VH-VL binders against C2 domain-containing protein 3 (C2CD3). Designs and how they scored, part 12

Target 1, 169 residues: C2 domain-containing protein 3 (C2CD3), of Homo sapiens (Human) (q4ac94r1171to1339)
Amino acid sequence: SSGLLDVGLRYRRSPRTAEGVLAARTVSISVQIIRACGLQAAAKALAEREPALQFSATVGVNASVTTHLSFLPQGEQRRTHPVACSFCPEFSHHVEFTCNLVTQHCSGEACFLAELLEFAEVIFAVYHENTKSASDIISIESCKEYLLGVVKVPTKELLIKRSGITGWY
Short names: E, the ipSAE of ESMFold2; O, the ipSAE of OpenDDE; V2, 0.75 times the mean of E and O plus 0.25 times the DockQ between their complexes.

## First folded at step 6 (VH-VL)

Design k09 (framework fv_levilimab)
Fold by ESMFold2-Fast, scan of step 6:
Structure k09 (fold): chain C 169 residues (1-169), chain A 123 residues (1-123), chain B 111 residues (1-111)
Amino acid sequence: as target 1 above (169 residues)
Amino acid sequence: QVQLVQSGGGLVQPGGSLRLSCAASGFTFSSYYMSWVRQAPGKGLEWVSGIYSGGSTHYGDSVKGRFTISRDNAKNTVYLQLNSLRAEDTAMYYCAKDYVTIDSGYTLYFDYWGQGTLVTVSS
Amino acid sequence: DIQLTQSPSSVSVSVGERVTIDCKSSQSVLYSSNNYLNWYQQKPGQAPQLLIYYASTRESGVPDRFSGSGSGTDFTLTISSLQAEDAAVYYCQQYYSTPRTFGQGTKLEIK
C-alpha cells in the first residue's frame, strides 16, 4: 500500500433538512483507524538518528495513533491504545467528535461548521512508545514517544459524500 | 423586504482597480454566505467569489490573486476589490445571498440578487 | 469542475405551448436524497431570479407552470403553458461542489 493508515471518516448524527440542520446544536464526526502498515521503514529511517529505536526498528514498534481535528482545541485530541511489537498493527479504533454547528472565532464572529470543514483536516500522528524499566537511569528518564509519521486527511469531502472518506493515507 | 443594493463600478483602464460594495438589509447578514457572480455582455453567468460568515473565502480560477472579497458584518456589507483589471473582466457584477447547510452537502443557492454593477475595462 | 451543458441554446415558441429545457451535468450532483441543481430566469436588463432549487422545488412566488425534474446528471425545466412574460434566458446551476458552475443558458423567445 502507498499509505501508512487505513482510516474512515463519516458524519454520524445530522438532520437531512435545512431546517433540521439549523435547529441542531451539534453533530458528530466519526473517525475510524483500522490499521497501520509500513512502520518498519519509518522506524528504520528514524533509527539512523535515534539509537533508542534500533531494537524496535528490527523487531517491531509499540505504535499508537493520535487523532486531532484541526479546528478543535488540542485537548479534544484522541489516542488509540498502543499495539505492541508490530509493524502492521490493527487498532480497530473508533471515536466520535462532537462539533458545534455554529461556533465563534477569536474575533467573536459566528462561523458555520461547513466553513470550518471546507479548510480543515484530520491530523493523525503515529508514535512509538518505549517500555519503561524502573531499574535503569535511562528508563527513569525515558517515557519518550518517537514520531513515526503524520497523515493529514482533508475534511472537505465530508460535506458532499454520504459514504464518507475511507482508504489508505 | 430582503434587499441587496450595489455601488461602485465604472470605466477603468487595463491594470486599474475598482471596489464594489453590496449593502444588505432584511435578513441577518452575519449568518449568511455571500457571493459575487459576473456576466460579460451577451454572455452567461460566472461565479467569481464567495465569503462565509466568518470570513473564509473562495475564488474562481480566473480571478485568484487579483480580486479580494471581504465583508463588514457590523455594516451588513460585502465588498469585492478588483485589482489588475483586464479587458476580459468587463461584465455586470452581481452580489447574491446564500445559505449554508452541512448535512446534505453544499446547499448554497442564490435566492436574492443585487441589481448589478457594470465594470468596463477599456483603454 | 462540474460542467453543465444546456440544450437547446435557443428556442422560439408560441404563447400557450409547452417547452422543455435540458441540463446535463458532467458528473452526478446527487448527494443522499437531494440533487444540488437550481434553475434561474433572467429577463433583459435584470438580475437573475431563482425559479427552482433542489432540482424540483419551486421557489415561493414562482407560477406553478414552472416545474423541474431529473436526478443525478440529467435535469429538465418545463414550462407547461408559455406566457408572454416568460421570454428570458434560463440557466441551470450546480451547488454540489465548489467552484459553483452554471450552464451556458437557453434563450427562450415568444412568437
Scores: ipSAE 0.007, ipTM 0.538, lowest interface PAE 10.3, mean pLDDT 81

Design k10 (framework fv_levilimab)
Fold by ESMFold2-Fast, scan of step 6:
Structure k10 (fold): chain C 169 residues (1-169), chain A 123 residues (1-123), chain B 111 residues (1-111)
Amino acid sequence: as target 1 above (169 residues)
Amino acid sequence: QVQLVQSGGGLVQPGGSLRLSCAASGFTFSSYYMSWVRQAPGKGLEWVSGIYSGGSTHYGDSVKGRFTISRDNAKNTVYLQLNSLRAEDTAMYYCAKGYVTWESGYTLYFDYWGQGTLVTVSS
Amino acid sequence: DIQLTQSPSSVSVSVGERVTIDCKSSQSVLYSSNNYLNWYQQKPGQAPQLLIYYASTRESGVPDRFSGSGSGTDFTLTISSLQAEDAAVYYCQQYYSTPRTFGQGTKLEIK
């Protein structure tokens, strides 16, 4: 395995009608985040640039992952729960994005989801959550997550591979 | 009835720029994927670039960062802007129309081709 | 990237003979019962023309002497009874993944 995130991506379509016509207007893009690993270097770099965080980069990080499909608005992002004190956190996270099969491009043209997927990517942003534990809430309003790394996975093969895309990235 | 008529091309110096045009007729241009494929003298075919109806673009590795594909749906024309030209870009450049099935929504093959436009890069 | 290798690189045959051209893919282009493999014909001085798509489906207007076969990684274009006008370079192409790639071509000459 190489890479930081063990992920799975799958494209799921609604069944066709009895007449052979595709009646559904939406499809589902399934995203699984199984685990991250090898976060030691990112943790050390974070500790060096943000010494005020006061965490031990030799013990682990409180990692969470935000998923964003590049063709969807930022407001449609999804985030895992944080996993405390680990350089190889297990998320076992599964989410579905409901996407229109046909949408309008900004030029006013109709555009199939398949056309978007040929150009698009899934963006995973891995953060350190500055908290005492994964279940604790920081009491300060100026609380903020700290970026550990970004992983991008192209979507262009989702329609071709029914089993989806899986592996380390 | 489908026609792709190409123009532009010619002799340019290394480092120069050129814009190729492909005027389409006989189909609903705005609804189809358009592509550029080139062929160096005596060599095989190489896919260069493509643009979907929605405006998404992609490029072959050898031209990424130097070439730009675009389209003007009001004029039924697809363009290829060639910048930072090198001797190895010398080729016949073809525009091609993609065929898309309703179910797949993506290009399966190139059903119509333009006549080709020769680009020669030399001093 | 998917690499397509054609064999032979050139072939010279007589009118009326059967010709086969092979195309081998570096990885499978089969998905859900469809092979994303096309064949094109390019006559001297002309643009390429589509002959076959989905490995075996003949394009409208293409003579029935042309046929395609194969699955996964190994594909064949067959011309059952060669005509003089078939002198051309033949290319296989895959659309299984981006970038789209072509084989190096097979030159067919009449003797």
Scores: ipSAE 0.000, ipTM 0.462, lowest interface PAE 18.6, mean pLDDT 79

Design k11 (framework fv_levilimab)
Fold by ESMFold2-Fast, scan of step 6:
Structure k11 (fold): chain C 169 residues (1-169), chain A 122 residues (1-122), chain B 111 residues (1-111)
Amino acid sequence: as target 1 above (169 residues)
Amino acid sequence: QVQLVQSGGGLVQPGGSLRLSCAASGFTFSSYYMSWVRQAPGKGLEWVSGIYSGGSTHYGDSVKGRFTISRDNAKNTVYLQLNSLRAEDTAMYYCAKGYYTIESGRSYFDYWGQGTLVTVSS
Amino acid sequence: DIQLTQSPSSVSVSVGERVTIDCKSSQSVLYSSNNYLNWYQQKPGQAPQLLIYYASTRESGVPDRFSGSGSGTDFTLTISSLQAEDAAVYYCQQYYSTPRTFGQGTKLEIK
């Protein structure tokens, strides 16, 4: 089956010192949002519902853990710029999620990988975003994000592959 | 289109147990946070428990150790097992669907079940 | 835990009047331009229904007379021209942190 999003994910460590310790108490999950495809049906459905809206695609990404905490404690969503008038938009957008290796319940990379990274996922949301602000439109419906699809990529695979994972999801 | 159909309430004695069910339809159940919220007679709303799409669970302090939330994605159903029931657990129990906010771990409740009455009395 | 306090606890107003209901949070629910505060309407014998999310965004199907405002710790639900069907209890709720908490509710009665 084909996927909605072409993405890449890689687990990155800070450089190690000669003593074999990490220079920083953080690691990163590097995310590449390359492109989306197959948006024709979603765009057609939006046009039937809202014929005055110009189709525009945006991808939001965040990291979540299956526990109550996010990799980023604040949980802020990271977004691509909108790409208008394309059913196969190319974003070529890079995001880096910095993960703290020290929490109240664990310290160091081994604990992080066992407790946080293994149970975490990177969540991508693809949606139509109106290019006009809410103050520039009459209908409240036109101000809303129109969710086109959600892609979840478990971070567990990053434990196995040093070079990361890539492909359609 | 979206429906949450609840069952499993009733009258039970203190120390007893009940299992509440909430059958979902009209959305991709496995992808959404599900929650239980209760309301004692004449009082306000109190969040009881939640379960994320990945299976992690959270509980309000008043029910920790006594209640268990679970889900069966094959059956599109979320459950709340109530154990060691007390008179103060008497309430209408609502099943609520989280909406995907793109923010991690922060969902609002866009749809609610009709509610299931639980009465704990001797 | 974040505590939400609503005022007034109850109010009686005539059809056509403007009504405001306030919700005060014990700590800020604002992060990165998003206020994690919503409003629900509950009519007697019914489940709550979502009216407003992200403090000011109306849910689909909610009439224009309902609006939400505020930021940080102080929030207001406004009904600009009250109608008979608006008699209900209104609750604010925060989803900034776990546990999720609700205000105590405001009962709106129509004279």
Scores: ipSAE 0.000, ipTM 0.480, lowest interface PAE 12.4, mean pLDDT 77

Design k14 (from d05 with light chain Y31W; framework fv_levilimab; at its last look DockQ between E and O 0.02; V2 from the best seeds 0.00; counts 0 for: pae O 13.5 > 2, placed apart)
Fold by ESMFold2-Fast, scan of step 6:
Structure k14 (fold): chain C 169 residues (1-169), chain A 121 residues (1-121), chain B 111 residues (1-111)
Amino acid sequence: as target 1 above (169 residues)
Amino acid sequence: QVQLVQSGGGLVQPGGSLRLSCAASGFTFSSYYMSWVRQAPGKGLEWVSGIYSGGSTHYGDSVKGRFTISRDNAKNTVYLQLNSLRAEDTAMYYCAKGSWRYLYSGYFDYWGQGTLVTVSS
Amino acid sequence: DIQLTQSPSSVSVSVGERVTIDCKSSQSVLWSSNNYLNWYQQKPGQAPQLLIYYASTRESGVPDRFSGSGSGTDFTLTISSLQAEDAAVYYCQQYYSTPRTFGQGTKLEIK
């Protein structure tokens, strides 16, 4: 219920390098999803709701995580690659959400993104992707996915802490 | 003047592969979401895939695991690699530009001319 | 997935008449006071073209005879004074949720 995901969040105000060329000044939210842990309990709860699903030490879960910024519609979410057959998957996933400081994304003296971060949160949703076997082949073509858990991390501290936010949530 | 120029279609047998290309000009390509939308002959539109400026990708359920979207910002080109093709993948494939920059995709404000993919023996 | 259902599937109308096309969503596409619903026009042999975004905002260069209305789950595209060049298939599309989905299309014929 707590400590499901090891994540890192950072607000970056540096110019972004694009293909070896320094881009125009930008700001971004850097999101890292390092690993999930303790998915046995979530899998057990899911199996009680969906009796057709089977979870065991050898089968595990096929986990993927979506990253959703609370000020964006859910269609703008990002997703990790799935990790097969594990109750403690390692994702080593990194994504950046960027905004250009000198565009309409900035409101007056404040950047558009920075203004939103004061009241926003990053929402992580952990899913089981139902596949046919404990094979090494992971199909990202989902016949059906099942929610295992949700983790919400407030973004307010990103505006204050230069080193960002890291830890289990 | 925004232009999206497509290439790479053709006839292929079931199980085959093709790579579609969409060359962009007239805007800062690296900053925008790019998408692929297909249309089977005489049928409606179906969203296939999208890629954000930062490289994150989305896929429609019917193509996950078989198709791969990618981009080359130095060449201002977005690609769609089609693998394990099926008869139902036969369609006109359009590339489309997202309306918003960076973290947003947006509505599709510009479309390529389309390229036909036919999967049959 | 969000399903969009358009009605009618086809309509035949004379030049100068008003036509309305409806699009119903299986769930709300409203977020932060904006409806994430677009309308596209596809003329025979051509790629689709954006007409309206955020349910009611006309794209630059689109004639003012085209208007969009509605909120949440029920949306309407209206052409107030039909012209011959308006013969096309019209599609609604949502981008509130992934996957992006389109309605099945409405074929508009003149005469």
Scores: ipSAE 0.492, ipTM 0.788, lowest interface PAE 2.5, mean pLDDT 84
Fold by OpenDDE, look of step 7:
Structure k14 (fold): chain C 169 residues (1-169), chain A 121 residues (1-121), chain B 111 residues (1-111)
Amino acid sequence: as target 1 above (169 residues)
Amino acid sequence: QVQLVQSGGGLVQPGGSLRLSCAASGFTFSSYYMSWVRQAPGKGLEWVSGIYSGGSTHYGDSVKGRFTISRDNAKNTVYLQLNSLRAEDTAMYYCAKGSWRYLYSGYFDYWGQGTLVTVSS
Amino acid sequence: DIQLTQSPSSVSVSVGERVTIDCKSSQSVLWSSNNYLNWYQQKPGQAPQLLIYYASTRESGVPDRFSGSGSGTDFTLTISSLQAEDAAVYYCQQYYSTPRTFGQGTKLEIK
């Protein structure tokens, strides 16, 4: 009832560059955000407690998706462009996160990426941007974001599936 | 009972400033949209500004950049800061309550008594 | 901006007579089965007072002789039997979009 997000995750070895050792010690987590559906239900549910969304819940939301790897700093979060006035937005968005094969815990202990991925997740948050619409009767801001839903995809399967993870979440 | 009590008006020279206040009672002030509407002498009503319960603001084109609406929910008061006043700003200014809780809008179901602002050299 | 045009601008009517005031909007103010148009009464020396909201719903305390009708772009305020205390300026107002706008007003005088 909260909608679904079609995504793809892939583990990719970063190509070695002439710069040498550092590039060889990194990999990329490729994230594809393809489309969402069922956002009307999400919007309607939210509109029950946030009346400012009543209009958008009727005609369509302006959806964008943020992506974050749980073990990376918050600053590494990425966001899609918004798709206007749709309950089934198609994003066709691709983002890559550069990850070190070896990192350190807060304690200073070394940790392999594989260990992180075993317990990590990719966090997707779908937002509605409340911009000018046909009616601003219930609009509260010219540019306010409302969280429609959150999807968390475990990265554990990336350790065993070379083809990656794909599907609706 | 709902009450809106206004203050802060007066005579000011062009280019001057005034601050209007509207003290609200009888309802959950923080939950409602508040607005200022003005009326030039012998003229009709003109919407000036609005502030939502969440703090977002909107202005009429004639006052953008010069007027600022704000609210203090702890004091149940809405304000209108009038800067760079012009002769054409001379009017009775009314504060008005939005009718809808949390809908950030609505019709104006209650009005203040009005505050006269006169801009003259 | 949505412009509201009232007609007539002024009218003089005897007590007991029927009065109609029209309000036309430059675009539809209908959304989700509601017309976001209101009517206000302003008596001399007083603040405006809400009469009708959603085009046809009377505010509490408003006499039954006042009624609103219309939809979309054409609206009418009707006083079925004018009373002496009804002398005032009447305004239509939309809150479909920002800026909120008013009609120019209709001055109703008693003969």
Scores: ipSAE 0.000, ipTM 0.565, lowest interface PAE 13.5, mean pLDDT 88
Fold by ESMFold2, look of step 7:
Structure k14 (fold): chain C 169 residues (1-169), chain A 121 residues (1-121), chain B 111 residues (1-111)
Amino acid sequence: as target 1 above (169 residues)
Amino acid sequence: QVQLVQSGGGLVQPGGSLRLSCAASGFTFSSYYMSWVRQAPGKGLEWVSGIYSGGSTHYGDSVKGRFTISRDNAKNTVYLQLNSLRAEDTAMYYCAKGSWRYLYSGYFDYWGQGTLVTVSS
Amino acid sequence: DIQLTQSPSSVSVSVGERVTIDCKSSQSVLWSSNNYLNWYQQKPGQAPQLLIYYASTRESGVPDRFSGSGSGTDFTLTISSLQAEDAAVYYCQQYYSTPRTFGQGTKLEIK
């Protein structure tokens, strides 16, 4: 799919401790979901396969974005509020993910956070949210959301850039 | 107590190669960033290269493509392979331990004794 | 690259006197209330030794006469009541970004 997402990533940990004792047990990885653009192309492509989206593809989509870290449980996924009727929504959304310095991989093995971040990514999924009508309170059509695109931002640059990662993806 | 014991070095002609070693003890080597810093005769300190606990490497502009840092966590040893040596690579080479664990590097809290590399025809 | 400039380049001072050494960074090294700037002491024929980290925090075993101050781009190392064993070259270093960079050094001589 197409479109661009303007995001920022940052982290912080505690100062040095005594040898053999971990420096801070947790860190926060901050994710900012600032805005998107170029969503009309994705909406038009979907409208070719989903005729019910033809109106939204011409006037604007009700966009929301989910985000999660590839090594955290799916339940840590976060979502912005939807922004109505736009192809260039402004989210200005901020989330923090708390991570242990020593954590467990999906396999259950203990692992160092730096080793996870070397190969990890922040995953963003952009959706168009269909709205419910009063006449169809419970309906699959009324609750349907449509994936407009997925963006994956590697986290390995956080290991060397104190100011974090920011930009369009 | 933290110890960094360096070996290798010596006299080599321009274009030659050397391998420097730094054996670590007194801390959990595999959890820390390790670095090489050099000092040309009569000059200040210059950061050369570093390697994170996970194996990611970084290099100073003057040595990119010629030097390779590596680590062997089983032997608690960090290496610097010096290739295509030039006269300006003549320096005392220090290994240094990063102060922070895991995903960070930090500042250099412990240093090795230094290994002299001389590049001369 | 972040460039660090120290002043003075050298200084000669008597035992018991006070010395200040400045370090100026081409970019701020402050992030989230922490200054990523440290100081090393290098005595003749020896490897550098850590003196101060986070701009103002003294490493364990470092005498109280050494202190660091400053924030953002401007930093100072102060040595009060100088001792003969303090004769050395002093370097500031930033660990804010890669490449890691050092100041050019300040040579402190005892008169």
Scores: ipSAE 0.000, ipTM 0.477, lowest interface PAE 12.9, mean pLDDT 80
ESMFold2 (binder alone), look of step 7: mean pLDDT 92; pTM 0.936

